# VHH binders against Uncharacterized protein YOR385W: the designs that were tried, part 32

Target 1, 290 residues: Uncharacterized protein YOR385W, of Saccharomyces cerevisiae (q08909)
Amino acid sequence: MRGFSGQPLSDDDNYRIEKTQRNTIPERLHFSRERNMPIASIFGTRGYFVFSSEQSYDKFKQTNFNISTLDADGVGVPLFHIVQSYNVIGKITRSSPDFYIYKYVLQGVQDPPLYSDCKVICQDKVFRLCKILYCEIYAHQGFFETKYDFFYPSKTQPVKKYQIIKQSNMRDLYSTLDGMRFRWHVKFYSDHFRLMFLDEDRLNYSNSNQKERQKPDQGKSKAPDFVIGHYTRTFSDILPRSTSKCSNLIIGEHSKPDSLGITTVPDLTQEFACQGALIHYLLHIERERK
Key: E = the ipSAE of ESMFold2; O = the ipSAE of OpenDDE; V2 = 0.75 times the mean of E and O plus 0.25 times the DockQ between their complexes.

## First folded at step 18 (VHH; framework vhh_3k1k_2)

Design v1 (from u1 with T57Y; at its last look DockQ between E and O 0.02; V2 from the best seeds 0.00; counts 0 for: pae E 18.4 > 2, placed apart)
Fold by ESMFold2, look of step 18:
Structure v1 (fold): chain B 290 residues (1-290), chain A 120 residues (1-120)
Amino acid sequence: as target 1 above (290 residues)
Amino acid sequence: QVQLVESGGALVQPGGSLRLSCAASGRTFSSYAMRWYRQAPGKEREWVAYISRSGDYTVYEDSVKGRFTISRDDARNTVYLQMNSLKPEDTAVYYCAAHEYGFLDDYEYWGQGTQVTVSS
């Protein structure tokens, strides 16, 4: 969020993540800070762009892709670009994704090229900015649910896969990542999604209908909601022929407060950002159908 | 540019535990995502585990998930592989590898390996 000096920011408590040492929460989720990741549309392009910080988005607005000097941390360029595929035959045959997510990668010009399929966007004397295919998303619509399979291709390791599930007639989305369960929860008549970790102890209570269970630690029957991120829409005006911010992703992470560029975004933050980018696109598609 | 040395390999009984270490020197260790690989006699090298540059994200090959844990200690420039519930199928030379940030799977530095043998 932004504000003028001397003015309080509204809704600050609603955009907080849980920061805890609670031993029922995996240590990987004991985050130290929140990262605000603007999602923007860029005039003349398809899809949406995710930025690593507000400062990076603000710098990008001055240059678009006409960059004369690349910052060493990658401030002022997007992190991700999500686009919807229009290959109808490939989608029907499941030979192409429903969505692509491209990633921008900063490389030293003297280093060997790492990706044979990368597109060089710009280069200065020191750095080269490349765009690579990072994630493919396949949608499988069934009677009771739609499943979104996220694939992260790799040349040297098994492809990572995880899934988001949206049940029919419900707005919430559920995902499982590395054995951890998550929920993107949205209140009625809102576009504010909260990303929550689903504590395994809470699931045990949900599944027990015959036998008493001991209370969880700390003397509670259920832990409170453990929020690790947010998706929020921006209600700003759009100027003609301009880049405009559409929404924000706020994701918990382990990072330094001055981690503003694309080179310092943690991997887990990137995976949740991909989920948030899909949510943004799905909301856009639903609005256009109305 | 970065030098990697594995240690901690040993002969252990099935069901036992072992912790491997990978010490790094040279460039700043926190600049690298780290992986463990293994190679059994007469087999191709295979990936085992991955830990991100920040340490906030880990991934495991299916056969080791729930038994192996990768971790990092940037103050000691060391990556660990904690191996529990060891099986004879885990017998291999274990290698650590470093990937430079932004080059996750195409530019790697390798250690010399450490032997793990699981037999009764």
Scores: ipSAE 0.000, ipTM 0.112, lowest interface PAE 18.4, mean pLDDT 75
Fold by OpenDDE, look of step 18:
Structure v1 (fold): chain B 290 residues (1-290), chain A 120 residues (1-120)
Amino acid sequence: as target 1 above (290 residues)
Amino acid sequence: QVQLVESGGALVQPGGSLRLSCAASGRTFSSYAMRWYRQAPGKEREWVAYISRSGDYTVYEDSVKGRFTISRDDARNTVYLQMNSLKPEDTAVYYCAAHEYGFLDDYEYWGQGTQVTVSS
């Protein structure tokens, strides 16, 4: 039983989201708060669920999708459900998504559907809970890199698409969102991913260090990383329970402090959450193969 | 389980038009988002077109934009792919796919495919 000597992530410094108002940083990344988003597994179900807050996760454990207990913000309902495709043929032929991310949407019963593919899961006199296909992920394995294409079929036209690239020799993931470049960085022996914004200076540094990344020890002062998020595995719910928390996704965002439910998650945060969900699943797959 | 049957595949000349149909079995057609895929010989299957459950939202792969149109008739449990201005590069087996949304699970159903050949 080789003890995963995961160095206890010292609480303070390792999960910090940088708050900045620097002009060189896009305004969208001038965060006012961080959102903690638990990722959990549910016994008897496939995939993983991403929650909009710890409070939402806790409430879910108590209520288990009971719509009668839901408020207008949707606290207690997962934000996302990510599943891996079982279509073996589709995987072989790359004709189908490798992963599906569903979004739970809470609306008033009298409200028009926000999404055309809204499948009603449950409804009462006040609220309607729907599940929609929010994101499709296509994995393309190349010789030197794996590409993950994110497709959002439920969004209004134009359809938002972006790609995550993982080099074969690295665990890091690179993405471009709305012209902004990001890096999920992870240490070789760690499952802690840091989400970093890559500004022009950092891009230059990354490009220059690609050659040097093979040599960890050269004392070159790394430009300070603008960290805007974290993915961390949690061992808090080790015992197989009906619901088990597997990880936390921490993302910086512009929102009110009391924004805890699924109705209040900014779009950018949702996109990062989709990426985080993928990371979680990929790590799971890697573990199962070992 | 929904069964899907594609039809309409044929040999056509470049610049020609073809309409593919995919008929779904059962009464739950309206619950599915529908997609068309294609697979050329020696190539990977690729996504071509998407239509939402309601039919109000459609998306196309870049190479077929402006030429292909996806539509659905729920009364007939059928999804269509109108293909205009066909090119040799469009030669492939075309597949229909239905995506079923579950609360805790999902399912994807595929047809057997229909051959489209564009050749002079």
Scores: ipSAE 0.008, ipTM 0.237, lowest interface PAE 9.0, mean pLDDT 82
ESMFold2 (binder alone), look of step 18: mean pLDDT 83; pTM 0.843

Design v2 (from u1 with T57K; at its last look DockQ between E and O 0.61; V2 from the best seeds 0.00; counts 0 for: pae E 18.1 > 2)
Fold by ESMFold2, look of step 18:
Structure v2 (fold): chain B 290 residues (1-290), chain A 120 residues (1-120)
Amino acid sequence: as target 1 above (290 residues)
Amino acid sequence: QVQLVESGGALVQPGGSLRLSCAASGRTFSSYAMRWYRQAPGKEREWVAYISRSGDKTVYEDSVKGRFTISRDDARNTVYLQMNSLKPEDTAVYYCAAHEYGFLDDYEYWGQGTQVTVSS
């Protein structure tokens, strides 16, 4: 394909994250590496699956869920499964979820159950693979914006709720997590979203004087940005009745390069992966309307 | 599939208390996370409370937090909503819902509702 087009998805500079020690950036965001998390569809299923690495996705393609031996790190199984809710009554009231995110968890067979509310997918002599409800997403469409509330009905941890906001006239999404603000930015005519941290502390310090209350657009100022992740569409497999890779999430994290399976994905990476999974699904829904 | 029958709705004065029950039948009750919803006349249905499959994690809508308590009794296949310090704003039809986490699809099953009126 020759001509003037946007940057190809395989351009390495286009998928890098910023690694920084700047004191204006929270230490939690001083990442050491990028994790590539394929998003795929599986024939005969609804929704999309997020994998913890390319290696995990490649291994899964060979077995699907027909797994005779489970890897100790959980390589070769999905991490998340996002599904759109089709409960019409609950969806009409907007008091029931619009999306569910399930998580796959690897447990030792001899260990006490960590998750009493789970479905066992498979097991061997050493490990069992369980599927649990990890996150519910509620969409609240208003005139100016759509809010996506993430609800975590976990038995063993406090339920954590955070929000993503999409304004009606823009494709960008904004999120807040643990007091930090983020933007999934996408250029026009692109499906490449860049996850950026919005550094508000420097702007707030500069605006501590009362002069900011006089500005016409106060509260709309951008903080300095740096890129900590990406959502990118990839080439799909063309083989029928098979697992097809649809896209990739590339997320900065604190981890070792050999952290390939589901057991060692950092919590912050998992939260951004849930956001990326929602983005993927929203793009799918938009494409099906055309 | 599960069948749900709510009961316990009544007319009560402001500041009063009421306990709603939701009896489940048809399939294993312990497979469901349970929710309470409510719908006032002419208004959208809203969620009120959630309880996990195992019963040890609960979440409440902010306006009822501290006043309402959801619980479950798996031996009786029943979920409860204890409502204290009732206000006129709590007037609604209350619905019990069961959420089935399927491998491919998730389903939500509803009861018929029970009327709670907080007035005079």
Scores: ipSAE 0.000, ipTM 0.156, lowest interface PAE 18.1, mean pLDDT 75
Fold by OpenDDE, look of step 18:
Structure v2 (fold): chain B 290 residues (1-290), chain A 120 residues (1-120)
Amino acid sequence: as target 1 above (290 residues)
Amino acid sequence: QVQLVESGGALVQPGGSLRLSCAASGRTFSSYAMRWYRQAPGKEREWVAYISRSGDKTVYEDSVKGRFTISRDDARNTVYLQMNSLKPEDTAVYYCAAHEYGFLDDYEYWGQGTQVTVSS
């Protein structure tokens, strides 16, 4: 059982990232590689940490934020830290975000701050490691659906924002990024989410399937899904350790093969990672309620 | 813990202007990103404006863009919301929020709010 040990997902159709150069697919989605992004919990801390690579996660386990061991790419530190708001009153009144996603940023000490809200975590003669508020997530519970608003306050003007929608009767999540529509699809009995791009043909299919999910029996041949990512839970680190891997994000991207650190993660990948982090947290909440 | 105290709320006529202030206690004001929220009767609290810790970034809710301006004075530990061209729809309790984030934990602090009423 070759564990998620950073090996390219076996050509098992179930974990495949589709690589395409089709003209009907946006160029941004013509991926050259996939990024494996472990999500982990750290003992004594809240929330979850998303790493830019398995290698980064492994190094973190060894060094635990030791800046002296960091290279210019930032291998060994988390990319993101997602936390749930503890402000109960704020949550009830919807006056505050439900989730915060912080980003770790590595810069040279002589470099101007990349972000205005840079909280310096550690610094040496060469590098400065900062933590910034990268994304705020506001959850809106409706009768038929829950909406999650993603707000990126740290980004340059105009501030990027988008919404994820989850229908009450479905586990799937829908998002729109830069005019592109995506679906996190999950089987009812599974916690494996597949990230799919929805083109015009697939949009039509998705709309039809929403109606058909009410009727299990119609053998309509599923159009092949353009899968561009995965969220999958892992039980590899079951032992109570200071650091435990909980899941993996696998996201297609355009990057160099040696791009393993936090400085090399494309923006689109980061956005999907934020979504994945939310998914992870939502699943956690669901489990805790049972 | 930082304490926040809002002030400046008043009754104003449509088209009027108002400046809200939020004073923070302590010496760590520069550590906070600041936000203004508002809550109208029977409605959910919504964010209105954001200003970064350094003050170099500001973000506004769409309905207040061009009318409201958020600013901060770190020397006075105060964040401001200049509200121009006020509309009845702007009637709400306005809250100041300070967001602090650290290595492991984040914190959010709120004021008690100040009432803004826009009415003819």
Scores: ipSAE 0.020, ipTM 0.308, lowest interface PAE 7.3, mean pLDDT 82
ESMFold2 (binder alone), look of step 18: mean pLDDT 83; pTM 0.845

Design v3 (from u1 with S52T; at its last look DockQ between E and O 0.07; V2 from the best seeds 0.00; counts 0 for: pae E 18.0 > 2, placed apart)
Fold by ESMFold2, look of step 18:
Parts: structure tokens; C-alpha cells; sequence
Structure v3 (fold): chain B 290 residues (1-290), chain A 120 residues (1-120)
């Protein structure tokens, strides 16, 4: 169902982000709007697809990958495709990642592909849609935590990496991106994750008190101050051989309301979308084990 | 249900030229955008050239741009790769691929490959 998210559509306050221009918040987080990014499954494929807008997802449902025309903004095609690797030997030897994230890129047909590993998905007389390997995720499971390392393969630019950490007995996830610390917070009885920016002073407060470090989640007096995104799961009846929306990512960004396609998604939004895609996949894996 | 057969691979001296052919059978050739890939021993398969199903647009990987030319002949159900100014780095098995619009991997058909060796 369109707009179904397992929550009432009229519940705007539960899915809003904070907007500010205060000097205590990094300028990169001075957002003007929310972007709703559906996550969907597509029959006949592995993994999950992230769309740049509800409008893009709605258009894709009518065409699937049988696309006869491409528009300049890239509305009606996915942005990301996350898949789990089945290469057990490669995972054990650390020669292959645990997850791959592919990105869809729109280019003019007169322009050459920017990447040597570009797979052309479709094209018309004006535009070409390519699929590239965007990042690889390596999972390192320890006794107290699992670390997810994100690597961005490239021969023409530096490999970007950051890490997501999940403690073994907790559902919350922590990440660091460009020196900024974030928390995906979820209540025990919910699948609604709130993405929060963590003030550096509050991090130092936690490190200065060893007793609070020994009691995770009991130190709820350290409240996150700044919500910048959400992940929510959708429940609907799934018809065979169909595309089904599974969840929504709502991420703050600085963009115009008509920024609906894949060509205008800000870089920071893309990184949070990759984190949200991993969260979605981890929840799926957990549910399949039950 | 389309079958692709590459041919024209040979041993060539550096600076030489070759023309590879990829013959398609089983379905109408004009329904496919066509690509060439290559794979050197011990390396990943890499994309080389692309031509739209209409033939109006071609795209090349940077290392072959200006030296290689992809073309198609729909009457003969054949795509070609003209390779000029060959270098030892061009040594590889060359694969032809047919790509149908709209479906991911299930719209891609591959040939068995043809060996090109540029030996100094």
C-alpha cells in the first residue's frame, strides 16, 4: 500500500527531524527538509533497493526495470541496491565482504561511463542508467560488539571508510562520519530507529564516568539532543511476483522540494542511506532466523 | 535464448590491428544493446565498449578510447570491435555480451570469448 509504514500517515511528529542553524551544530547538519527514501524488494532479485523519493518508487512500480524513457533527474529508478554476499570462503579469509552496496548512476548517452565496472542497465536516446559498485561492508564479530567497516572501492579517488558499531547485547548502532558521532537509537519493543547527532561534550561526559560505562542503557540521563533521521518498517501483504515496499528512511538534508530523483541526492544523505540499508538488511536476517 | 559467438582473436605484434566479430543467433539482434568485455589472466573482467541497440551511440573505456571502435550490422546480426594500435596490455580473452533493457542480470547474455594476444 502506498504510504503504509506500520504507523499512521498523519503522525508527522514521530518522523520529523530537527532543523537548526545554531553554531553548536555542524553546518553540514543545518537541514532544510526531510527526504523519504523507500526501501523495497523486487521479485527475482536478491537484496533490497533504496529509492530517492516516494514519487520515484511509485514510478518504478509501474515499469520495473523495463524502462522505455529516462528523465533528467532520474525519477523512477533505484538509488542503491544492497545484497548480502554468499561467498562463505571469501568471508572467512577476509577476501570478500559481507555486503555489497551498488549505486545507480544516470549519465548522458554522449558521455562515457565514469567507472570501468559500470554495468549498463538501460538507456534511451538521451540518458544511460549504469550500476556501479559503490561500497563494500566487512563485518567483524567480536565477543562484546560487531563492527561494520564500510569501504568505497575506487581507482581514481581515495577510499572512504567509516565504521558502524553494534554492541552484542544492544540494538543501538553507533557510527562516526567525518569526525561527527551518530547514534541509531531504537526502543526494545520497536523497529523505529532514530538517527541522532551526538554532541562531543556528552561523549566526553560518558568517558569520564566509568560507572556509567559499565551500565549500558541504564544511563538514559545522557539524552541525544538532535534527531536527523528515522528508519521505520512497513508491513503489508506481499503479492507474488511483485515489488513491495519494506520500510522507509527519512533523512534530513539541504535540498529543494523538487529534488526527487537520484541525481540530486546530497552526499551526506547517501551515506546515511547506506547505513539505513544495512540496518534494514540486518533486521531482515534476524527475522528470517526466527 | 540468444547465443553469441566471438571470433577474430589472434596473435598480433604490438602496433597491429585486429577486428573481432560477435555473431548472434536465436533472437533479433536489433533488440539488444551490445558490449565488449575483456579479461587478462589473473585479473577481473573489465568493460571495454558499448553500443546502443539503434547503433547511434557508442561508449568506450578510457584506456581504449581512440584506438578501438565498436560497430554493429543488424542485417548480419553481428557486432564488431575494430582494435588498432594494439599494445601488450590489450592481451586478454575478449567477450561479447547482449543486454536487454529493463531487467537486471537476466537480460544479459555472454559469449564464450576469443583470445587476443599482443606479443612483443
Amino acid sequence: as target 1 above (290 residues)
Amino acid sequence: QVQLVESGGALVQPGGSLRLSCAASGRTFSSYAMRWYRQAPGKEREWVAYITRSGDTTVYEDSVKGRFTISRDDARNTVYLQMNSLKPEDTAVYYCAAHEYGFLDDYEYWGQGTQVTVSS
Scores: ipSAE 0.000, ipTM 0.114, lowest interface PAE 18.0, mean pLDDT 76
Fold by OpenDDE, look of step 18:
Structure v3 (fold): chain B 290 residues (1-290), chain A 120 residues (1-120)
Amino acid sequence: as target 1 above (290 residues)
Amino acid sequence: QVQLVESGGALVQPGGSLRLSCAASGRTFSSYAMRWYRQAPGKEREWVAYITRSGDTTVYEDSVKGRFTISRDDARNTVYLQMNSLKPEDTAVYYCAAHEYGFLDDYEYWGQGTQVTVSS
């Protein structure tokens, strides 16, 4: 049983979100904090659950999945639930979504529904918890690349769509959000993905590196990668418990430090969380095939 | 388990209209978000229209916008696709899909499809 002696990535350097105020970086990416979002599996259920914070995950475990008591911030409630489609035919024909991402939405009982497709999961005197279909992911396998189309049916028109591209010969994933380009980068022997913003200079470099992996060319100081997030696999909850943490998403964001619940997650963070959830699922599928 | 049965498919001329129906079995129709898909010969199945559980929101594929209308009648456990200004490119088998989800679970159900042929 050769222990995957993966050298413990020293905590400090490898999981740090870069904070910048550079003018060349969009202001939206000038983060003030990072959000740690656990991804967990629940025994007897399909898919994975993304939590808005470690505290939220811990509370969820403590309550044994009982969400009868709701707090104003939604701490203890999952943010997302990602599942693979049941439709085998659809998977074969790629005629249906490959993945569904559901969102848990907390609102006041007297408030108008935030989403028209709100399925009430639980309600107390003050709050209502809904589950909605938040995102559909369509996978398109090409000869050289796989494309993942993200479709958000719950959003008002026009429907927001974006694509993740994975080249067949690489593990990296590329995405474009609101005109910004991003790369989930992973080393060949690792399951640690780094989310990087690609500026114009870096875009040129990535295109060139496909060709130049050959020539360790000289002095052009590789502009440091602007890392804005991480996906890390964690084996912390190895014990077959009812709930197991499988990974963490660490995403830079603009939010208050005390924003721990599902009500305070910025849109951009949610989008990255959806991507992270997909990455997690893809890794799972890959492992199951081996 | 809900059963879905599509109907209304026919041969029509270009510019014609059809109304497809999808009837769901059971008493829980209101629990389902509904979607229409279509699959043309030699092509992948593609979504056409989406309607929320409440019926308050509809979404359409770009090629059918302005021509197709999705609606639902919960009293009849039926979702409809009104297709106007039909084109030969709309020729396909049309499928109805029902999507249900609970706190920790989700379900997807499909019909057998109905053939729509647009030809002069």
Scores: ipSAE 0.624, ipTM 0.829, lowest interface PAE 0.7, mean pLDDT 86
ESMFold2 (binder alone), look of step 18: mean pLDDT 82; pTM 0.832

Design v4 (from u1 with E100D; at its last fold request DockQ between E and O 0.47; V2 from the best seeds 0.58)
Fold by OpenDDE, look of step 21:
Structure v4 (fold): chain B 290 residues (1-290), chain A 120 residues (1-120)
Amino acid sequence: as target 1 above (290 residues)
Amino acid sequence: QVQLVESGGALVQPGGSLRLSCAASGRTFSSYAMRWYRQAPGKEREWVAYISRSGDTTVYEDSVKGRFTISRDDARNTVYLQMNSLKPEDTAVYYCAAHDYGFLDDYEYWGQGTQVTVSS
């Protein structure tokens, strides 16, 4: 049972993920563990790489990007690679993506390809590593909000898509996944995003509070936010290294086996990771514009 | 580095048809997703059509849907844009682009473009 020996993110209440088995919470959000997912930049490359664990990131660094030795779990291989499209300028229609997210897929050499457009990166006698276009993100700027459409072309039956909405006057992002509503919440002057599940009770409360902002908050104890994940920037690897960790995603996960590699990351975790990757990129763009 | 060479641009009348070709150098054409772009005078370059590496997926800009068809011939290292029912608004320099990616990188290559003019 190779424990997630990632440096225990200090039990700092700031990074807590709620583990609940409440019946009012969807079973998918009854987390048994949390996954720490480093986001890193690699010198000379574009975009950012999301790793499935700290151990995977560390192994990747130690091997100097050498993936000649593949293990069954895919430790040492990035999970995702997010890049900005080259043609962001002149986008007139919603037909071209603003971002691409590639996924690294490890399979047995004898296994049928999971994805039709699998580019083989490396192969040994047992395993084949592929890189695929996993997700396309289309940004639509409106007057009051920006919408980010996530499209998964490799998931054709049914085609999975969801949207993130960012209001122009807020830094928070809202998403809906499989009927569940989520909020990436960030405090003012912070780059720490908390991923929260918005249950019906909370949704009603939020909607009511927008209307009742005029009435003095009579003591109704706001139900605590159900935090299911975190995005946080890390400054530890700012030195011009070949690889630099830029941020961490911490995502609650409903999975029994502790897997550190890319082979057993649940779909929901992957979706949140894609969102986190986008958040990371957007923050980067904002910083570069200043 | 892959070189892309567009051809087929011409002056045509409204309602006419034209087929553009983009020939890629090298042996790895099948690894590229291909796109057509166009740039009209005084306008920004705009996306026109996409075809996946496998050729199974094609996407079009709304203004060209139903009129344009993108296709590829991997044996000839060529991507095509069949343009039917051409309009004056289709007048532009058309560019071919190849999109590839490696383990840690992604690449986009561009041609020099071919002029398409639709005029009565």
Scores: ipSAE 0.610, ipTM 0.825, lowest interface PAE 0.6, mean pLDDT 85
Fold by ESMFold2, fold request of step 24:
Structure v4 (fold): chain B 290 residues (1-290), chain A 120 residues (1-120)
Amino acid sequence: as target 1 above (290 residues)
Amino acid sequence: QVQLVESGGALVQPGGSLRLSCAASGRTFSSYAMRWYRQAPGKEREWVAYISRSGDTTVYEDSVKGRFTISRDDARNTVYLQMNSLKPEDTAVYYCAAHDYGFLDDYEYWGQGTQVTVSS
């Protein structure tokens, strides 16, 4: 049974996204489909790259990127590039570093720039590819928790900001984004994070079951989980001097079925992808410290 | 390749003001978003302020909002941190940092730091 493998975790039935138009759920979370966003490492580079679709990742890997192979939707180039800062080094490495997320922006060469701060990376007769500092993540290490401030300096004025909070002895991450509360939940023995929207009933249940340490789920919930996304690791074989898929983000969104490139990713999907990229990097750092 | 040099650190009394400078050599400042960090004894470098490449966007850590102002002068290839209403908790070595990037690469540059001491 050489070469035979099970299905990718990202395509498992366990990775379903709630799709509803119930009035109790905010309209921005009334998803029409899911987007699978591979996270990859690229030989000879720092950090990790988030792709807008499996198709975009596959095309990038097969073509070794050439701007002349891109279409107007931007299939075949990364969406995000996350790197860690060297603000935390040496013997104090138990503290979390800061992170920076670059975004790739594809436009026609004759279009006015979408962002004044965008830096042109390459251009041909048809397209211009730019890169910008899209999301800044600043870590605030405390004795019992780490707070991650997410800033989006290129989006709007005033600058959009929210926090993710991670307790030192828990793996779950909590945030409030645009007045909505979310939890990235992970079981003790797993690296599969589920992004959950916390409504009033879910918030009360979650609060009553909060504990100092995470324990396995005992099935005591009265209300079903409202899952809007997933982070999962993949363990594909890695060849030297290659591009390798490390994990997948699966995010519910409002989008057309043919939205596969970087130009049509919804804004909320991009923000959740930044959160998922942080999770990926934190797991990487955690493994390196072992 | 890019060298960052901070200056202007001093001993100052509480309530006083101080202006730090970060001069870059090599590539021009207009290529970089710039940040100030500070490091108190026994702590990691902690972020203080950010200014975008264009200078149009600034962001501050909560404890310095309203007291500190980051600015840039691209003609002089310099970033400034104006610090007002200084408190003893602002005592630290202050570092500037710059970020440059290409298609799949990125670079982070740090200065050597300048000492700010706020004490009675």
Scores: ipSAE 0.652, ipTM 0.845, lowest interface PAE 1.0, mean pLDDT 81
ESMFold2, look of step 18: ipSAE 0.472; ipTM 0.693
ESMFold2 (binder alone), look of step 18: mean pLDDT 82; pTM 0.836
OpenDDE, look of step 18: ipSAE 0.571; ipTM 0.802
ESMFold2, look of step 21: ipSAE 0.565; ipTM 0.786
ESMFold2 (binder alone), look of step 21: mean pLDDT 82; pTM 0.833
ESMFold2, look of step 22: ipSAE 0.416; ipTM 0.681
ESMFold2 (binder alone), look of step 22: mean pLDDT 82; pTM 0.837
OpenDDE, look of step 22: ipSAE 0.564; ipTM 0.817
ESMFold2, look of step 23: ipSAE 0.423; ipTM 0.674
ESMFold2 (binder alone), look of step 23: mean pLDDT 82; pTM 0.837
OpenDDE, look of step 23: ipSAE 0.570; ipTM 0.787
ESMFold2, fold request of step 24: ipSAE 0.318, 0.560; ipTM 0.636, 0.767
ESMFold2 (binder alone), fold request of step 24: mean pLDDT 82, 82, 82; pTM 0.835, 0.835, 0.832
OpenDDE, fold request of step 24: ipSAE 0.571, 0.567, 0.580; ipTM 0.814, 0.814, 0.818

